# VH-VL binders against Putative glutamine--fructose-6-phosphate aminotransferase [isomerizing], part 7

Target 1, 262 residues: Putative glutamine--fructose-6-phosphate aminotransferase [isomerizing], of Saccharomyces cerevisiae (a2p2r3)
Amino acid sequence: MCGIFGYCNFLIEKTRGEIIDTLIEGLQALEYKEYDSSGISIQGDELESLNIYKQTGKISSLKEEIDLYNLNKNLPFISHCGIAHTRRATHGGLRRANCHPHNSDPSNEFVVVHNGVITNFANLKALLMAKGYVFKSDTDTECIPKLYKHIYDTSIELGYNLDFHVLTNLVLKELEGSYGLLCTSSHFPDEVVAARKGSPLVIGVKGKTDMDVNFVEVEYLDQEEDYLKLNTQTKSSGNVLAAAPVKYNTCLRKSPPFVHNT

## First folded at step 23 (VH-VL)

Design Y2 (from Y1 with light chain G30S)
Fold by ESMFold2, fold request of step 24:
Structure Y2 (fold): chain C 262 residues (1-262), chain A 122 residues (1-122), chain B 107 residues (1-107)
Amino acid sequence: as target 1 above (262 residues)
Amino acid sequence: QVQLQESGPGLVKPSETLSLTCTVSGFSLSSYWVHWVRQAPGKGLEWLGVIYTSGKTRYNTPFTSRLTISVDTSKNQFSLKLSSVTAADTAVYYCAREYITTGQSDYYFDYWGQGTLVTVSS
Amino acid sequence: EIVLTQSPDFQSVTPKEKVTITCRASQSISNSLHWYQQKPDQSPKLLIKYASYSFSGIPSRFSGSGSGTDFTLTINSLEAEDAATYYCHQSDSWPLTFGQGTKLEIK
């Protein structure tokens, strides 16, 4: 029983502390039982940089981990996209390396949180290892951000400048199995991409001054679309970025992750 | 220019407390955590503990009752106190830094101080 | 506590030869293993992080490999300045631990 959560503020100033609190509160609002691990990714001190904070155990352990860094919680962000993950209590020797989020590389060019099972993980891992990627965890999820970076770097070498949603479609075509995922990237700093296959995804929208007005914006590519994109809208004065889930399969066995954006 | 410099008494009597200082320069204390590691003469390396930017500490289990690590950020100085020393505490003591700017505490050390020898002898 | 066992403890080597040093962990540490070089009367210097990633400024003749419990540091073409003691270090579990060291000497 895993949960993913995303939070975006768009053209409405939020401090780092407020963003962290919102991400953690989002994780706490998911189904309530003991957690085995949790993690978040937020923008770092440098523009367009990403940081990851994660820990095994309860949400309180994640809060303690973040506190070790003594971050400047008053640092303001006029726009920001953050992602978070939690996993319900299990047995089996949890390791910090296996916590989400997972990254593509030491610079965190692509960062992913994921629920589900990537059934072709072994093949993807072998391919990526042959290309020089080093896997740090035992999880199938780790192949996703590394595949993002591999395809991204290849596209740049070939002279392409892909939009994040186009890049995501290329990544999803290589994945087999079921998933709900959120991805952020230093190459696309005000964007988060959400995608699902075989799990529902719910999008919530909150307006600044009117709680009675909610917007859901969906961006479709074609009939084989297995993802949605949450884009930063510069011209939307209401600080509203909305997307609706694109369902591949209507199976509703587990409580889905919630994507929260403003 | 990154620098870590350990300083200490050189000689300490058994049952007394040894006190060491690590003075750092050339990097931001907000971007790194500082660890202490020691090396007995002719022996390998032993991790002692870490102090986080929050001021919290973690110590290797055998030392939890004897070890205190602290920082004075206004002086760029880290301190180590080890009480009730014995001959087994004779070692070169190092401070070492860990990069933390991207989060994901990795717990490897990119730069070490020169080390300071502390001999416990009666 | 995770015990790291290095092999050999000591090796006398000829310049230009390939040298291999091993490190075995008492349980799986995935790739959370790092290598340090310590020249006589000097402090340790980071060579390799996460089993196989070279640290900035490290000569290309140094390489690392392995995952799980068995790890290898390789020096492809030994130079005289590589005479040192080499340590592996794990960051998977508390407390952080080091191998006992491998001393390389030049013939």
Scores: ipSAE 0.583, ipTM 0.791, lowest interface PAE 1.5, mean pLDDT 81
Fold by ESMFold2, fold request of step 24:
Structure Y2 (fold): chain C 262 residues (1-262), chain A 122 residues (1-122), chain B 107 residues (1-107)
Amino acid sequence: as target 1 above (262 residues)
Amino acid sequence: QVQLQESGPGLVKPSETLSLTCTVSGFSLSSYWVHWVRQAPGKGLEWLGVIYTSGKTRYNTPFTSRLTISVDTSKNQFSLKLSSVTAADTAVYYCAREYITTGQSDYYFDYWGQGTLVTVSS
Amino acid sequence: EIVLTQSPDFQSVTPKEKVTITCRASQSISNSLHWYQQKPDQSPKLLIKYASYSFSGIPSRFSGSGSGTDFTLTINSLEAEDAATYYCHQSDSWPLTFGQGTKLEIK
């Protein structure tokens, strides 16, 4: 039982401290009796940079880890997308290297949180290692951000300029198994991608008044679900209905892509 | 240019307090954590502790009762104090830095000071 | 506390030969292992991070490999300036620990 959570503020100023608090509160709302790890990813001090903070144990251990850095919590962000992960303790502690989020590379060009099982991860890992990627963890999740970077770098070398949702569709085609995931990237700083296979996804959109909930359900191969309306909803070329509410979007900015629809 | 320079008395009597400073330049104190490591003559490396940007510290277990690491950000100086020293504390003492800007806290040391020898002898 | 055991403790090596140094951890540390070079009368210098990722400016003749408990530092074509003591270092668990060192000499 893993929990993933994303938070986006769009054209409404939030401080780093407010963003961190919101991500942690999101994890606490998913709270189980005992955690064995938690983590977040947020923008760093440098333009278009991403930072990861993660730790084994309770949410309090994550807060202690973040506090060690003495971050400037007053730093303002007019728009920001952050992701977070937690998991229920089952039968023992995890190594910190195995905590989510996971990165593609030391510069955190792609960062992923995920729940589920990638059944072909051994084959993907072997392929990525042969291409020079260095794995830090024992988790199947680590192959996802590295696959993102591999496909992204290849596309750039070949002269393409892929949208994030197109890149995501290419990545998802290579994954086998079940999953729910969120991905952020320094190459797409105002965006987050969410994708699922078999797990529910809930999208909340909040203006100045209160939070509205948009529940999205997609089938992998056989069915397309219409989205719950929040004022006005529109479809996009990315196989996912994007909402353009009349109020500010303070959570996810873009809807997840449709998985393996070919 | 990145620089870490240790300084201290060179000779300390048994039972006294060893006191060292590490003066740093060429990098932002907000982007790095500073560790202390020592090396007894002809021996290997021993990690002593770290001071975080928050001012919190973590010490290697044998030193928790004797070791104090601190920082004076106005002087770009880190300090190490080791109380109740014995001849076993004779070593070259290094300060070393760890990059932390991306989070993750990798705990490897990209730059080390030149080291300063401290001899404990009466 | 995680113990890192290096092998060999000492090796006298002919220039241009390939040198292999091993580091064994007392329990799995995944790839949280780093290599340092310490030349005589100098401070340590970082060579390899995360078992196999070369630090900036390190000559390509240095490479690292391994995961779990068994790690290797390789010098593909030894040069005279590589005479030094080499240390592995783990960052998986507290306290941070180093191997006992491997001293390389030119013969």
Scores: ipSAE 0.590, ipTM 0.795, lowest interface PAE 1.5, mean pLDDT 80
Fold by ESMFold2, look of step 23:
Structure Y2 (fold): chain C 262 residues (1-262), chain A 122 residues (1-122), chain B 107 residues (1-107)
Amino acid sequence: as target 1 above (262 residues)
Amino acid sequence: QVQLQESGPGLVKPSETLSLTCTVSGFSLSSYWVHWVRQAPGKGLEWLGVIYTSGKTRYNTPFTSRLTISVDTSKNQFSLKLSSVTAADTAVYYCAREYITTGQSDYYFDYWGQGTLVTVSS
Amino acid sequence: EIVLTQSPDFQSVTPKEKVTITCRASQSISNSLHWYQQKPDQSPKLLIKYASYSFSGIPSRFSGSGSGTDFTLTINSLEAEDAATYYCHQSDSWPLTFGQGTKLEIK
């Protein structure tokens, strides 16, 4: 079993250290007794750059990995979207390369965390390798960010300017199987896409005032860029998502803070 | 233009400390980790260790008690010190870089220095 | 640690001939195997990363294959400039290790 977690802040300043701490705390809230691996993706020093930090073992090993880079943890971000993943010891190989997140390319143009099984990954991998993509892992997940980049690059060469949600729908149509995923991209800074097939996704929203929110179900609303951006504090229950199937594919949009009375 | 250049004394006496520098240019020290690799005359390559951006190091097991790798970022210089040398430490010493710009490492070396021969002899 | 054993240690080769070099790992390293070329009195140069993916600017006559424990570097139609020692290198586990090398000479 695996867990995914995303955290966004929009127009509410957070330091890199606070963002990292929140992502790690989100992973720790997933009640696993033994971790096989963990990883996060956050924005780098430049607004449109993405970095990945991942390691096998317990979450303490991830913290040690991050420390090797000597990051400026006081660097502020007025808006930021980060993603994280953890895996229980019974899943996959014990290689750092098999940890999530996975990237499309060395520049991390697209970064994905995923739970589930992509049943057609062998066909997708063969296609992507023929296009020159370098696969470094044994996981089916690695095909997802590479497919994002392939479709994105093809669309640019054909003269299209796809919104992130449109690009995501094109990618999802090529995937077979079950999944819960989060995707970020240097091409769509401060946006995150969440999608799922075969399990529920829960999203928490915190605005200018505290509010009680049990669950927020998000549906596909339109093709404007603003619904691909979400600036919220979010935690996911990975095991619960697999056990309570609610089938939908959706992209989240950017919204200003709002208050819900529940 | 990417450049790595090793320098230091070519001759070191047994039991003394071998001390080398690797001067780098054409790339950001925050985007790469530097490794040291050596090659005894007529022999293969042996990985010695790496220094991370944090200043932490990892050494190949036989060298943990004798090897010190450090960096001076103000000079764009990496240093290697190997104490208590013997004739077995006679080798060409290379510095090599590993790409880390996006937070990941790929564990292969895209650029190597020219190497510097160190002979351990009386 | 992971031992990489190359075969052959040495080979004398006629120009334009196809050359095959083998690297065997002491345990599975998936595709975390890289190939380097070292010409006489020069530093190593990266040829192939991740078993089969050519590095930038490498002539197409160089190719790699294999996964797990058995890997092959192939040089189609050897050129005189390819006379060198070739090393495999694994990045699956610490410490990083290299094969003992395969020296190619022109007959």
Scores: ipSAE 0.562, ipTM 0.775, lowest interface PAE 1.4, mean pLDDT 80

Design Y2 (from Y1 with light chain G30S)
Fold by OpenDDE, last read:
Structure Y2 (fold): chain C 262 residues (1-262), chain A 122 residues (1-122), chain B 107 residues (1-107)
Amino acid sequence: as target 1 above (262 residues)
Amino acid sequence: QVQLQESGPGLVKPSETLSLTCTVSGFSLSSYWVHWVRQAPGKGLEWLGVIYTSGKTRYNTPFTSRLTISVDTSKNQFSLKLSSVTAADTAVYYCAREYITTGQSDYYFDYWGQGTLVTVSS
Amino acid sequence: EIVLTQSPDFQSVTPKEKVTITCRASQSISNSLHWYQQKPDQSPKLLIKYASYSFSGIPSRFSGSGSGTDFTLTINSLEAEDAATYYCHQSDSWPLTFGQGTKLEIK
């Protein structure tokens, strides 16, 4: 059993410390007594860099882990996307390496938190290992960010510059099983993608004013007929978008407006 | 070029404090944790402790009361102090780096110093 | 602490032979096992990380395998320069620990 949590601030300044606190608070809200590991991913010191902090134990252990690093917690971010995870160790056992988030490579080009089971993990792992990817965990989740990178790199080599949601759709086509996913990437600053198959996912939006949720794009990977049925059930009541408990692959993209730093 | 170099007295008297310095170059201190490992003559490797980029430390249990690891970032130097030494503390002492990139440690030692022999003798 | 036990403690081998060193952990450490080579009067050198991944610059004759509690370091064709003591290291749990070492001598 796992909980995933994402927090994004767009055009609202937040410090690194505030972002961390928010992610941790989100995890605490999801926490069950049986949970024994947690982790977060936030922007690093450099632009378009992502850091991962994770640890076994209670949330306090994660805090301690973060404090091992000399992080500037006062660093302000106008826009930022962070993701978090907490779990009870099942698949792969209780070890730090098995904690989420998982990364594509040492530079964290793609970072994923996952709730679910990837049933074709063995095949994906074999493929990715053959491509030179280093696996550090026993989890089925670890193949996901590596698959992101593989598809991304391949697309670039072929001369395609894919959007994050398009890339995500390609990744999801290769995944079998059930999942709730959050993914961030250094290639897509200030973006987060959320995907679900079978697992529930909820998005909350808070603004200074009654803002349109236009920055949230919802895509359905299933046939057009099924899309129409889902649209009739999604009562957008207020600031919460609830995904219908349908067997449909759904990809959610939250993209802030491009702040052209002129 | 990555370099770690241990330095200190080669001889220490029993009950005194062993003090060593590890000078590093060729890499950023913010991206690595530094460990101390020792090797008694003809014996295996023993992990002593680690210092994190925050300056916090973790020590192996047998050394918790006697070991202090510190860092001077301005000098790119790490220090080890081991108090109340006995003959059992005679060893080659190594500093080794652990790469921490993007908030994750590799938890292996990719580069080691050459080591410095410390003999505890009256 | 996690105890790592290597086998054998000592081995005398002929050049070009295949050598296998084993490391057994007192409890499961998944793939958090690393191998080092230490030549006489030198510091340890990283060979294999996470049980099976060769470190940069390491000759292809070195390989690692295993998971859980049982691990192996293999040298497919021993060269004279491979005379050294080999250590396994676990990073799964604190404190970090090493095997007792396997000394390889070349006949």
Scores: ipSAE 0.625, ipTM 0.812, lowest interface PAE 0.7, mean pLDDT 88
Fold by ESMFold2, fold request of step 24:
Structure Y2 (fold): chain C 262 residues (1-262), chain A 122 residues (1-122), chain B 107 residues (1-107)
Amino acid sequence: as target 1 above (262 residues)
Amino acid sequence: QVQLQESGPGLVKPSETLSLTCTVSGFSLSSYWVHWVRQAPGKGLEWLGVIYTSGKTRYNTPFTSRLTISVDTSKNQFSLKLSSVTAADTAVYYCAREYITTGQSDYYFDYWGQGTLVTVSS
Amino acid sequence: EIVLTQSPDFQSVTPKEKVTITCRASQSISNSLHWYQQKPDQSPKLLIKYASYSFSGIPSRFSGSGSGTDFTLTINSLEAEDAATYYCHQSDSWPLTFGQGTKLEIK
């Protein structure tokens, strides 16, 4: 049993410290006694950079790891998307390399947190290794960000300019098994994609003050998920919350999302 | 231009404290952690410890009781003190830096100082 | 503590030949293995990080490979300036440790 958590602030200034605290609090709400690793990914100091902080043990060990950097916790972000994970080390040993998040490459072009089992992992790993990708962990999750990078790089070579959610759909079509995942990328700053096959995904929306309109664009690509329909009016009147099993990616855009019917 | 420069006395008497300084330039202390590594004459490399941006330290197990690493950020200087020295502490002492801007600490060393030989002898 | 064992301890090599140095870890360290070159009376210099990624400015004749417990540094066409001692270094577990070194000399 593992937990994933994402946090986005959109056009509402939050400091790095507030973002980290929110991600940690999200993990604390998900952590069970049997889980003994954790990690987060946030933007770094440089434009279009992503940093990963992860550690074995309880959340306190992750906090200690982050504190070593003495980060400028007052650094403001008008918009930011962060991701986080906590789990028991049931895949591989108790090693920091096996903690989530996992990256595509040393520059963290794609960063993923994931729950589930990728049943075709061995085949994907073999193909990616043949293409020069270096696997650092024992986890099946590591194939996901590397597959993102491979498909992304291929799309650029072929002259495509894919949106993040389109890229995500291409990646998901190559995965077999179960998953709940969040992905962020230096190529798509201020965006996070969420995808799942199996358990529920819940998106909470919170306004800072009394606002008329909150919109969340949710794309349902599985024709057999009839029970995922939103009952939300297209006219704006408040916060939108979606709770249902989804099999396809969901993207929280850095621009205002739109509510749309089926 | 990145530079790390170790300095200190070349000779220390047994049972006393050796004290070294590493003066750094050409990089921001907020972007790197500094480690100390030593090399006995004709021998291999031994990691001693690291000081983090927070001021916290981590030391190799044999040295936890007698090693102190510190930093003076206003002078761009790192210090190493090793107490109760013996002839076994005779070595070239290096400071080395680790890049930390990706957040995932890598614990490899991209630049090393020139080293300073410390001999422990009466 | 993770022990890194290099092989060979010493090798005398003719210029332009391919040289292979191995490093074996006492337990799996994934790819958290780095290679350094130390010329006589000089400090170590980083060559390869994460088993196979060349550091900036390193000649292309140097390459690294391996994962888990078995790692290799390869010099495809040895040059005279490559006479040095080579160390592997693991960053997977505390304390950080180095191999005992492999000394290369030119015949």
Scores: ipSAE 0.554, ipTM 0.782, lowest interface PAE 1.6, mean pLDDT 80
Fold by ESMFold2, last read:
Structure Y2 (fold): chain C 262 residues (1-262), chain A 122 residues (1-122), chain B 107 residues (1-107)
Amino acid sequence: as target 1 above (262 residues)
Amino acid sequence: QVQLQESGPGLVKPSETLSLTCTVSGFSLSSYWVHWVRQAPGKGLEWLGVIYTSGKTRYNTPFTSRLTISVDTSKNQFSLKLSSVTAADTAVYYCAREYITTGQSDYYFDYWGQGTLVTVSS
Amino acid sequence: EIVLTQSPDFQSVTPKEKVTITCRASQSISNSLHWYQQKPDQSPKLLIKYASYSFSGIPSRFSGSGSGTDFTLTINSLEAEDAATYYCHQSDSWPLTFGQGTKLEIK
């Protein structure tokens, strides 16, 4: 009922406009008949900053929202990781605050898009509110980036320097329920983490020497293996994407030109 | 130091155009959007409209035919023009700001100007 | 248009007592409800954002609660300087709207 999409360019210059267009096109390729919300997160103008743009309604409403900010579309990025989310239209109303992505704090230190249900979110929310975190939405997803920041800050206070995937594993151990997520962070600016429990993940790779599909292994968090089906819903004609059983959370530090999630 | 200051004529005749200026300092116009709100004597607050960084505007429905909000970024000045005024337009007019730096707007106002009273009478 | 109805319109209150002001929305606005204080001859000041989160520098005696259609601003131990008019404000739907105000005076 939700789609998540990530796009990474690595050592291949793309402008902000090109990155935004690619993220929007990725959402449009999910082929829902109606959409009731969409959102993206990309780097901002400041070093190691992240911005979130999201809106209810059709994907054209997201483009209108982005236009209000008058962004410099020509700003170049030699490497960049962006994330995006969309929902299939429902009969219920939707608030912009409930759209993904969700952030950890006003500075967007951690930003998450997520599909699934976090069954212990009420307990996590109560704990995080007691720690001073401000919740703006009704969604269970909002607890995830805030939990990222709480664990990250605690690790820094204790003198640790965690890798993003290690931090992610600590966060996931505190979550109950199901999830498929992408997370970016101002603390890890060239990285995106993908994690899943129960849903397929498809990763597309385009290399300088290869013009066609590449295979990458994706693992479930709790080390149970499951089979992923080949997804042919990409824009590439004749390309075939396949994945091995998921064994680990994936950090896309050396990012491919794009990644497509379902 | 954040400052918003409204200014304009205190008296406007019926059927004429009310013109106000809000001069701002102490914050970046790229990080905030500015709204206009008014308060008629003895009444509550009424939101009038907003101007976005793109130059696009959104107006409260009763005012769409009479209201113009604009900005001159070189002077850090916002302008409000309200045409065809009547006694019902007598109010204190405020400019107020909202924070937008993370690309996510919340549409609440953290700082308000001091307000300027405009009286519409003959 | 979402109508916000505050209660009471006016209240004379005794210092040190608990004061409760309510705001009812004509339809659900989740927690997109904010509170402002306006002292005589002053502009409004933000007190509470998103129903329950205090703005920076606001005394701890002010608190907010509620979600959906029913919201409450509480002053747990009224001080003389709290005499003011209080407004609720919704940011859920266009146009942005305010409640009619609740005026507190000291007995």
Scores: ipSAE 0.559, ipTM 0.777, lowest interface PAE 1.8, mean pLDDT 80

